VHH binders against q96n21r8to141. Designs and how they scored, part 17

Target 1, 126 residues: q96n21r8to141
Amino acid sequence: RDRLSFLHRLPILLKGTSDDDVPCPGYLFEEIAKISHESPGSSQCLLEYLLSRLHSSSGHGKLKVLKILLYLCSHGSSFFLLILKRNSAFIQEAAAFAGPPDPLHGNSLYQKVRAAAQDLGSTLFS
Short names: E, the ipSAE of ESMFold2; O, the ipSAE of OpenDDE; V2, 0.75 times the mean of E and O plus 0.25 times the DockQ between their complexes.

## First folded at step 8 (VHH)

Design d4 (framework vhh_etentamig_d1; at its last look DockQ between E and O 0.10; V2 from the best seeds 0.00; counts 0 for: pae E 16.7 > 2, placed apart)
Fold by ESMFold2, look of step 8:
Structure d4 (fold): chain B 126 residues (1-126), chain A 124 residues (1-124)
Amino acid sequence: as target 1 above (126 residues)
Amino acid sequence: EVQLLESGGGLVQPGGSLRLSCAASGFTFSEYAMSWVRQAPGKGPEWVSGISGSGGSTYYADSVKGRFTISRDNSKNTLYLQMNSLRAEDTAVYYCARDFGDYLEGSRHAFDIRGQGTLVTVSS
């Protein structure tokens, strides 16, 4: 039910979490936060989507997802924040994100991902 | 077709106030962040203020903080800019725009301007 309804919003989510170096537009953060307020089922689907994208994306996609999650700490629903705290193992994994230097960014993208994960952990559990 | 229609400009003395309006049509207004952008004679465009789609977050250029207030009424598809304590430096054509920028990464903006703007002249 909620999963089927959630699929209709997938194009907006794909736009905001595309795995490229184009920053997520600011209005998409607000649109994603609205999903977290629609229902507990929508919050669960949103979290599942974001964590799946975090796992499967390169550094650019990972960074976008972490910035979206940071935004949701202050603008998402209380229920979304609750399930995020309960599913927080990814923060330690992202804080250790590394790989070979890429031709365009060297190590700086890995450092940005690690820093965003540390910011998220500090905000979520402060 | 996306339409943005600015109004409310005019001639005002320094220290005066004006309220600008922007009537929006052809898109779902509440889904888009909006900005005011101004262009003084002989200068390039300058971002003035921005507001999230819901109206929950507002942003201002340093030059207008404390003097200007952006707001929106999503039930009327209308964006507003209340301008107080106007100065000669505020003289410009004011445009409303959909803003595709990333406020979380600073003031990076991508404006979609469609209207003719509304002229604000501040002169003593």
Scores: ipSAE 0.000, ipTM 0.106, lowest interface PAE 16.7, mean pLDDT 79
Fold by OpenDDE, look of step 8:
Structure d4 (fold): chain B 126 residues (1-126), chain A 124 residues (1-124)
Amino acid sequence: as target 1 above (126 residues)
Amino acid sequence: EVQLLESGGGLVQPGGSLRLSCAASGFTFSEYAMSWVRQAPGKGPEWVSGISGSGGSTYYADSVKGRFTISRDNSKNTLYLQMNSLRAEDTAVYYCARDFGDYLEGSRHAFDIRGQGTLVTVSS
């Protein structure tokens, strides 16, 4: 039941974590936060989705996921935060995110991802 | 720990000016859009103004356009709101807030953290 319900939320998640240079719209942060409050199962599915997306996406996708997770620290369900804390190894990996300089933007995207990861770590464990 | 601390509020006569400040700490200030929101007695919160992380883009509510100016100094982790030509209806507690909104199509403000606020009273 929870998994089926979560599938109906995929369109907003795909939009919010798109692998392009378009920022995640503000209203999607609120919608994604609502998903975490639907059920513990929904929270689990949400976390799995976000971590999978974080791992497989480019710098732009990673940045969006990290900012979504940061927003969820304040607006997500208590259960979501609990399982996020238990699965926080990705924060260190993201904080070390690096790669070849972009011809137009240099290292700016890498810096942004690392900063977001650091902010997330600070918030989650403070 | 993430902190936002507003200052600069006070009592001012109609037509007067005030400059609010917001000191930020505990996060990479320059990577986040910031907003000012206010709440008047007996009313709900009202968005006042927003500014992008770099400061390159600014936004205003219709009620304050031409009178208020939002700015930021990322080297000082500080957000500002210059308020000119103040009116009685500007009386409110003013909050600075970290804003995940991007002010693009269909976007809404997404505040996750705000300060304790500073009171602005406009009265003759």
Scores: ipSAE 0.689, ipTM 0.854, lowest interface PAE 0.7, mean pLDDT 93
ESMFold2 (binder alone), look of step 8: mean pLDDT 83; pTM 0.847

Design d5 (framework vhh_etentamig_d1; at its last look DockQ between E and O 0.16; V2 from the best seeds 0.00; counts 0 for: pae E 15.5 > 2, placed apart)
Fold by OpenDDE, look of step 8:
Structure d5 (fold): chain B 126 residues (1-126), chain A 123 residues (1-123)
Amino acid sequence: as target 1 above (126 residues)
Amino acid sequence: EVQLLESGGGLVQPGGSLRLSCAASGFTFSEYAMSWVRQAPGKGPEWVSGISGSGGSTYYADSVKGRFTISRDNSKNTLYLQMNSLRAEDTAVYYCARDFGDYEGSRHAFDIRGQGTLVTVSS
């Protein structure tokens, strides 16, 4: 039941985590936070989605996911934060994110992703 | 720990000026857009101004355009709001907030804010 309900939220999540250089619209952060409050099952599905997206996306996608997770630290459900803390290994990986320099932007995106991961870690375990 | 600390508020006469500051700590300041929001007595919060992480883009509510200027010094982790030609209706507690909004017609998304600084405009 929770899984089915969560599927109806996928369009919002796909839009908020699109793998392009367009920032996630502000209102989507609030919508995504609401998902975490619908049920514990919804929170689990949300975390699974975000972690999957984080691992499969380019730098732009990773940055969006990390920013969303950071926002959820303040506005997400208590249960979501609990399971996020239990599954925080990805933060170290993201904090070490690196790759070949981009012809136009150099290492800027890598730096942004690492910084976002560090900020997330600091916030989550503060 | 992530912190925002506003300062610079006070009592000023109509037509006067104030400069607010917001000291940020505990996060990579330059990677986040920042906003000023205010709350007047008996009213709800009102977005005032926003600035991109790099400082290259600034945004203003219609009520303060031409009078207020938002800026930031990323080397000092500080956000500023220069307020000129102050009016009685500008009286409010002013907060700085970390903003996930895009300022292009979308709602703002604030995750943290300071304790605020009071600005009173009165003759």
Scores: ipSAE 0.716, ipTM 0.871, lowest interface PAE 0.6, mean pLDDT 94
Fold by ESMFold2, look of step 8:
Structure d5 (fold): chain B 126 residues (1-126), chain A 123 residues (1-123)
Amino acid sequence: as target 1 above (126 residues)
Amino acid sequence: EVQLLESGGGLVQPGGSLRLSCAASGFTFSEYAMSWVRQAPGKGPEWVSGISGSGGSTYYADSVKGRFTISRDNSKNTLYLQMNSLRAEDTAVYYCARDFGDYEGSRHAFDIRGQGTLVTVSS
């Protein structure tokens, strides 16, 4: 039931986490936070989606997901924060994100992803 | 509640200078990239400048490069914009915003909460 309800929200999540250089619009942060408050099942589906997107995306998508997770530290449900803390190994992996220099953007995207991961780790465990 | 309070605007001659401030509260300031956005009368909003959460990276619209300097003091939860060599086309209401997008200034998702501060540049 929770997975079926969650599927109704996929268009908003796909828009907010698209793997391009278009930032996640601010109103989508608020809508995504509402998903985390709908039910424990919705929180679990949301976390699974965000972590899957984090792992599968280039630096742009990774940055968007990390910014969403940072927002959820302050605006997500207490249950979502609990499961996020228990599934936090990805933070160290993202803090080490690197790759070959991008001819168009150099290393700045990798640095932004690493900084966002550092911010998330500091917020989640402070 | 997230609050952003802009100040420091005023009337200035062309070529003059102003320093804008933005006092932030209700969130962990250092965790968010910040931007200045301006809106001239009868026009849409225009991104002016951005700064990373740590303050280590700063970005500017081409129209203000070399004249404006963004900075932040994370210990005081305050964002600044030093504006030099002001021109008539800089006349606008200036807003500070959390920027949930790429803080380099290519794409933005502004969270504007304040009333802004009016900068008027006239002879």
Scores: ipSAE 0.000, ipTM 0.121, lowest interface PAE 15.5, mean pLDDT 79
ESMFold2 (binder alone), look of step 8: mean pLDDT 86; pTM 0.878

Design d6 (framework vhh_etentamig_d1; at its last fold request DockQ between E and O 0.76; V2 from the best seeds 0.00; counts 0 for: pae E 3.5 > 2)
Fold by ESMFold2, look of step 8:
Structure d6 (fold): chain B 126 residues (1-126), chain A 124 residues (1-124)
Amino acid sequence: as target 1 above (126 residues)
Amino acid sequence: EVQLLESGGGLVQPGGSLRLSCAASGYTFSEYAMSWVRQAPGKGPEWVSGISGSGGSTTYADSVKGRFTISRDNSKNTLYLQMNSLRAEDTAVYYCARDFGDYEEGSRHAFDIRGQGTLVTVSS
């Protein structure tokens, strides 16, 4: 039932987490934070979506998801933070994100993803 | 824990100058855009100026262009706002903010404000 309500939010999430180099607009950060406040079920669906997107995306999409999660640490619901802490293994994986040098960007994108993951881990765990 | 600590506010006369500082800690300062946001008594927050993570790009609200200069020192984790030719209308509490949105276009901001701000009063 929460999944059915969540389906109506997918256009916002797809726009904010598109796997490209276009920055996520600030108003979408706010709209995504609202999803985390709607219900515990919406928070669970949101986390599931964001982690799935993190796993499936290139470095651009990964960076967007990590920045959204970081924003949610201070602007998301307390329940969302609780379930994020319980599902935090991805942080260590993202902090080690690497690959062959990107001919267009070099290693800069990998380093940005790693820094965002480190900042997220530092924010979640003192 | 992310901290942003504003300082450098005070009382100045119209036409005067003031330099604000913001000490940042608890995150990778150079990887995020930063903005100055001000709030006059009884009003909502107003974006003043933004700067890219590297410091290479700066933007300004029309009301402060030519008078204010934003800068950052990434080696000291510090953001600055040089305010010249101050006017009574600049009176506000000034906050620094980590800006998760696109700082360059004004309407796409997602501010993360953590400090109490620093009061700037411009009065004769």
Scores: ipSAE 0.379, ipTM 0.729, lowest interface PAE 2.6, mean pLDDT 86
Fold by OpenDDE, fold request of step 9:
Structure d6 (fold): chain B 126 residues (1-126), chain A 124 residues (1-124)
Amino acid sequence: as target 1 above (126 residues)
Amino acid sequence: EVQLLESGGGLVQPGGSLRLSCAASGYTFSEYAMSWVRQAPGKGPEWVSGISGSGGSTTYADSVKGRFTISRDNSKNTLYLQMNSLRAEDTAVYYCARDFGDYEEGSRHAFDIRGQGTLVTVSS
């Protein structure tokens, strides 16, 4: 039941985590937070989705996911935060995110991703 | 620990000016948009103004446009709100908030943290 319900939320998640330079719309942060509150199963699915997107996305996608996770630290369910803390190894990886300089933006995106990861870590374990 | 701390509020007469400050700490200030939100007595929160992380883009509620100016100094981790031509209806507690909104048309703001607020009272 939880997985089926979660699948109906995928359009929201896909839009909020699009792997491009378009910022995540503000209203989607709240919608994504609501997903975490639907059930523990929904929280689990949400975390799995976000981590999958984080690992498979470019810097733009990673930045979006990290910011969503950061937002969820304040607005997500207690259970979501619990499982996020238990699965926080990705934060160190993201905090070390690096790559070849972009011809136009240099290392800016890498720095943004690392900063977001650091902020997430600080918030999650403060 | 992430913190936002507003200051600069006080009592001012109509037509007067105030400058609010918001000191941010505990996160990478320049990477996030910031907003000012106010709450008048007996009313719900009202978005006042927003500014992008870099400070290159600003937006204002119609109620304050032309009178208020939002700015930031990322080297000081500080957000500002210059309030001119103050009116009685500007009386409220003013909060600074970290904003995940994208300022696109139709998009809502998304705040995850805010300060304790600073009271602005405009009265003759």
Scores: ipSAE 0.893, ipTM 0.940, lowest interface PAE 0.5, mean pLDDT 94
ESMFold2 (binder alone), look of step 8: mean pLDDT 84; pTM 0.850
OpenDDE, look of step 8: ipSAE 0.860; ipTM 0.924
ESMFold2, fold request of step 9: ipSAE 0.311, 0.306, 0.248; ipTM 0.692, 0.688, 0.649
ESMFold2 (binder alone), fold request of step 9: mean pLDDT 84, 85, 85; pTM 0.862, 0.856, 0.857
OpenDDE, fold request of step 9: ipSAE 0.889, 0.890; ipTM 0.937, 0.938

## First folded at step 9 (VHH; framework vhh_etentamig_d1)

Design k1 (at its last look DockQ between E and O 0.72; V2 from the best seeds 0.00; counts 0 for: pae E 4.0 > 2)
Fold by OpenDDE, look of step 9:
Structure k1 (fold): chain B 126 residues (1-126), chain A 124 residues (1-124)
Amino acid sequence: as target 1 above (126 residues)
Amino acid sequence: EVQLLESGGGLVQPGGSLRLSCAASGFTFSEYAMSWVRQAPGKGPEWVSGISGSGGSTYYADSVKGRFTISRDNSKNTLYLQMNSLRAEDTAVYYCARDFGDYEEGSRHAFEIRGQGTLVTVSS
């Protein structure tokens, strides 16, 4: 039931976490936050999606996911934050994100991702 | 812990000026766009102005264009709002907000408010 409802939200999530270099539109943050408030099941599905996306995405995708998670720390459901805290191992990995310089962006994207991850850790456990 | 502390509000006559400040801590300030949001008595929150992380881009609500100027000093983790030609309708509690998006039309929804705000009262 919750899974089916969540599937209908995938277009929003896919758009908000795309691998391109365009930042996530602001209105999508609000829409994604609404998903977390629909039910505990929806929150679980949302977390699973975001963590999966974080792991498999480009640097730009990772940054988007981290920013979304940061936003959810303020606007997400209490249950979402609870399960996020319990599944926070990814933060260390993201905070160590590194690679060869990008032809267009150099090391900037790595720095942004690491900063976002550090901020997420600080926010989540403050 | 993320903290945003607004200051600089007060009582001013119509046509007067104020400069608001927001001291930020607990996050990498320069990596986030920042906004000013205000809430007048009996009204909902209203987005006022935004600025990109680098400070290279600024944005304003139509109601304040030409009168307000947003700026930031990333070395001081501080956001500013210079308010000139103040009007009675500018009376509100002003909040600084960390923005997680860019500044496309829907971007003004992706921010968080952490501070208590600073009251601006414009009255003769």
Scores: ipSAE 0.744, ipTM 0.882, lowest interface PAE 0.6, mean pLDDT 93
Fold by ESMFold2, look of step 9:
Parts: C-alpha cells; structure tokens; sequence
Structure k1 (fold): chain B 126 residues (1-126), chain A 124 residues (1-124)
C-alpha cells in the first residue's frame, strides 16, 4: 500500500532531482517535504529514492539531492529524520566527491557537492 | 547545528532608518542564498528581500524596493538589511532565513528560519 501510494509521487521527485543544471524550484522542496509527512512507509520509500538518485547522478543531481535532504532536516517528518540518521553512510562518500576538472566550470561543482554533504553531516550529528 | 541570530530592531518614527544584522553559524554561509522575512502581528510571513551566496545578486519585494538594501559579509558570516524611509506598514518581526529555492518572486522560496527575530516598530 505504501509502495503503491509512493509511486504516485514519482513525477514530483523526478522533476526535483533531474540530473541537469536547472535548479530545483523552491515549491518542489515543499512538495517533497509533504511526502515525508504522509506515512512512515512514504518516508522509507522517499529515502530509498533519494539515496538511489544520489548514487546514480552526476554532480548536478548529487547536489540537488543533498540540498533536498538538508531542507528535510528542518521541514521533514520526525520519522524521516530518524531513518536518515540510521542510513547516513552516504554522507562520508559525498563529502569526498571528486572527479576530473570540468573543462567549462573547473572544480566548483565538486566543491559544492562536498560542502553540501559536510553541512548535512554537521546538521544531523551535531 | 544551524544558528541564525537577528538583531538591530527597535522603535523609530516614520521616515527613520534602522540596520538589521543576522549572525550565522553551523553551515557554509557563502554557499547559500539568504533572505529577510517579516511577520506583522496576526499575519502570515512575508518575504522582504534576498541575496545570492556570493552577494552578487539582490532581490526585493515591490513594497520595499528603493528603501531597503540587503547585503552580506561572507568573511564575518553576517547578513544585513538597511531599512530607510520606514513606514508604519513596515512594523513587524524580521527574521533572517537560509533560502534553498530558485529566487522566484512572490514568496515561493524555501525558507529556513531558526531565530526569534528582531522587532521593528514604526510609530510616533
């Protein structure tokens, strides 16, 4: 029931986490936070989705997912925060994110991803 | 832990000026857009002004354009709002906020408010 209900939310998630340089609009942050409040099952599905996109995306998608997770630290459900803390190994991996220099933008995207991961870790465990 | 501490409010007469400050800590200040949001008694929050992480772009609600100036000092982790030509309608509690949104005008920003705010009262 929770998995099927969550699938109706995929269009919002795909738009907010698209792997491109178009910023996630502010209203999508709010819509994603609503998903975390719908049920514990929706929170679990949301976390699984966001972590999957974090691992599969380039730096643009990674940055979007990390900023969504950081927004959810302030606006997500208590249950979502609980399961995020329990599934936080990805933060260390993202804080070490690196790659070859982007010929158009240099290293700034990698630095932004690392900064977002460090801010997320500091927020969750301070 | 994210902390935002507003200061600089007070009682002023119409036409007067105030400068608000917000001390930020617990995050990489220069990587985030920041906003000022105000709330008059009995009303919902209203976005006032925003600034990019670098400080290179500034944005204002129509009600404050030409009177208010937002700025930041990333070396001091501090956000400012210079408020000139104050009017009674500017009376509110002013909050600074970290903004995750795309800076669409008209309150579609994704705000994070952490402080108690600072009260600005414009009255004779």
Amino acid sequence: as target 1 above (126 residues)
Amino acid sequence: EVQLLESGGGLVQPGGSLRLSCAASGFTFSEYAMSWVRQAPGKGPEWVSGISGSGGSTYYADSVKGRFTISRDNSKNTLYLQMNSLRAEDTAVYYCARDFGDYEEGSRHAFEIRGQGTLVTVSS
Scores: ipSAE 0.254, ipTM 0.658, lowest interface PAE 4.0, mean pLDDT 84
ESMFold2 (binder alone), look of step 9: mean pLDDT 81; pTM 0.825

Design k2 (at its last look DockQ between E and O 0.77; V2 from the best seeds 0.00; counts 0 for: pae E 3.3 > 2)
Fold by OpenDDE, look of step 9:
Structure k2 (fold): chain B 126 residues (1-126), chain A 124 residues (1-124)
Amino acid sequence: as target 1 above (126 residues)
Amino acid sequence: EVQLLESGGGLVQPGGSLRLSCAASGFTFSEYAMSWVRQAPGKGPEWVSGISGSGGSTYYADSVKGRFTISRDNSKNTLYLQMNSLRAEDTAVYYCARDFGDYEEGSRHAFDLRGQGTLVTVSS
């Protein structure tokens, strides 16, 4: 039931974590936060989605996911934060995100991703 | 520690000027858009102004356009709000907030962090 309900939220999540270079629209942060409050199951599904997306997405996608997670530290459900803290190993990986210079962005995207990861870590465990 | 700290509020006469500051710490300041939000007595919060992470883009509520100027110094992790031609209706507690909003048409602001606020009182 929770998973089925969560599937109806996928369009929002897909849009908010797209691989393009367009920042996540502001209103989607609130919408995504609402998902975490629907149920513990929804929070679990949300975390699984975001972590999966983080690992499989472009640099831009990773940045979006990290920003979303950062926002959720303040606006997500207590249960979501609990499971996020228990699954925070990805933060170190993201904080070390690196690669060859991008023809368009150089190292900027890597720096942004690392910064977002660091900020997420600071916020989550502050 | 992740925090925002507003300062610069006070009592000013109508037509006067005031400059607010917001000191940020604990996060990569330049990577986030920042906003000023105010709350007058008996009223709900009102968005006042926003600025992109780089400072290249600024945005204002209609009620303050032409009178207020938002700026930032990323080397100092500080957000500013220059308020000129102040009016009685500008009286409020002013908060700085980290903003995930993109300021696109129809988009809502998304604040996750704000300070304690600083009181601005405009009165003759």
Scores: ipSAE 0.867, ipTM 0.928, lowest interface PAE 0.5, mean pLDDT 94
Fold by ESMFold2, look of step 9:
Structure k2 (fold): chain B 126 residues (1-126), chain A 124 residues (1-124)
Amino acid sequence: as target 1 above (126 residues)
Amino acid sequence: EVQLLESGGGLVQPGGSLRLSCAASGFTFSEYAMSWVRQAPGKGPEWVSGISGSGGSTYYADSVKGRFTISRDNSKNTLYLQMNSLRAEDTAVYYCARDFGDYEEGSRHAFDLRGQGTLVTVSS
């Protein structure tokens, strides 16, 4: 039931976590935070979706997901924050994110992903 | 712990100038866009100015364009707002904010406000 209601929100989630170099629009951060407040089931669906996108995306998508999660630490529901802390192994993985050198840009995208993961970790466990 | 500490406010005459500072800590300052947001007495918050993480792009509300200049020093984790040609309507508490939003969309921003703000009073 929560999963069915959550599927109605997929268009805004797909737009906010698209795997491209277009930044997530600011209004989508607020809309995504509202999803976390709808119910505990919606929070669980949201976390499952965000972690799935984090896992499957390139550095661009990973960066968007990590910044959304960081925003949710202050603007998401208390229940969402609780389950995020319980499912936090991804932070270590993202803090070590690396890939082959980019001839044009070097390692700057990898550095941005690692910095976002480090900021998320320090926020969650302080 | 994320901290944003605003300073540099005060009482100034119309036409005068002030420079606001915001000391940031607890996050990777250079990786985030930053904004100044102000709140006049009895009114809601109003976005004033924004700057990209690198400092390469700056943005201004129409009400301050040409009078205010936003800047940052990433080596000092500090955001600045130079305010010139101040007017009575600029009287407000000014806050710095970490901004997650996309400036190219031209409106709504995702702010992370943490500071107490700094009061700017423009009065004869």
Scores: ipSAE 0.335, ipTM 0.700, lowest interface PAE 3.3, mean pLDDT 85
ESMFold2 (binder alone), look of step 9: mean pLDDT 81; pTM 0.812

Design k3 (at its last look DockQ between E and O 0.73; V2 from the best seeds 0.00; counts 0 for: pae E 7.4 > 2, unsure alone 63.5 < 65)
Fold by OpenDDE, look of step 9:
Structure k3 (fold): chain B 126 residues (1-126), chain A 124 residues (1-124)
Amino acid sequence: as target 1 above (126 residues)
Amino acid sequence: EVQLLESGGGLVQPGGSLRLSCAASGRTFSEYAMSWVRQAPGKGPEWVSGISGSGGSTYYADSVKGRFTISRDNSKNTLYLQMNSLRAEDTAVYYCARDFGDYEEGSRHAFDIRGQGTLVTVSS
């Protein structure tokens, strides 16, 4: 039941974590936070989605996911934060995110991703 | 954890000016857009102004356009709000907030952290 309900939220999540260079709209942060509060099952599904997306997405997608997670540290459910803390290994990887300079963005995207990861780590375990 | 601390509030007469500051901790200040939000007595929060991480783009609520100027010094991890031509209706507690919003038309803001606020009172 929770998973089925969560599937109806996928369009929001897909939009909020798209691989393009368009920032995640502000309203989607709130919508995604609401998902975490629907149920523990929804929080679990949300975390699984975000972690999967983080690992498979472009740099832009990774940045979006990290910012969403960072936002959820303040606005997400306590249960979501609990399971996020238990699955925080990705933060170190993201904090070390690097690659060749992008023709359009240079190293900016890498820096942004690392910064977001750093903030996520400090916030999550503060 | 990143913290924000507002300062510069006080009592000012109508038509006067005031400059608010917001000191941010941490090393990633320049990576995020920042906003000023205010809350007047008995009213809900109102977005006042926003600025991109680089400072290259600024945004204002209609109620403060032409009177307020938002700026930032990333080397000092500081956000500013220059308020000119102050009015009684500008009386509020002013908060700085880290903003994940994209400032597109019609888009809502997304604040994850804010300071304790600084009180601005405009009265004759």
Scores: ipSAE 0.828, ipTM 0.904, lowest interface PAE 0.7, mean pLDDT 94
Fold by ESMFold2, look of step 9:
Structure k3 (fold): chain B 126 residues (1-126), chain A 124 residues (1-124)
Amino acid sequence: as target 1 above (126 residues)
Amino acid sequence: EVQLLESGGGLVQPGGSLRLSCAASGRTFSEYAMSWVRQAPGKGPEWVSGISGSGGSTYYADSVKGRFTISRDNSKNTLYLQMNSLRAEDTAVYYCARDFGDYEEGSRHAFDIRGQGTLVTVSS
């Protein structure tokens, strides 16, 4: 039921984590935080989705996911924060993120991803 | 963890000025757009002003345009709100917030308020 209910929220998640240079709309941060409060199962599904997207996306998508996770540190459910702490190995990987130079910004996008990962780690384990 | 601490509020006469400060902790202050949000007694939160992470773009609610100026000093991790020509309706608790939504994304923001705010009272 929780996975089925979560699938009804997938359009919101796809919109907020699209792998492009369009920022995640501000209202979607609040809607995503609401998903984390609906049930422990929804929190698990949300975390699985966000980490999968983080892994599969270029720097644009990675940055969006990291900003969503950072927002969830203070606006998501306590259960979501607990499972995020338990599944935090990705932070070190993202803090080392690199790739070919971005044509518009050179290495600036990689630097932004690394900085966001560092902020997430500092926030999560302060 | 990121900390935000507002200061600079007080009692001022109509037409007066105040400058609010917001001290931020953390390494990534310049990565975030910041906003000032105010809450008058008995009212919901109202967005007042916003500024891009670099400080290159500023935005204002219609009610404060021309009277308030937002700025930031990323070397000091500090956000400012210069408030001039204050009116009674500006009386509120003022909060600074990280805004995870870009101001170019329509009317709704994703505020991360962490401080207790600073009270501005405009009265005789």
Scores: ipSAE 0.013, ipTM 0.441, lowest interface PAE 7.4, mean pLDDT 82
ESMFold2 (binder alone), look of step 9: mean pLDDT 76; pTM 0.773

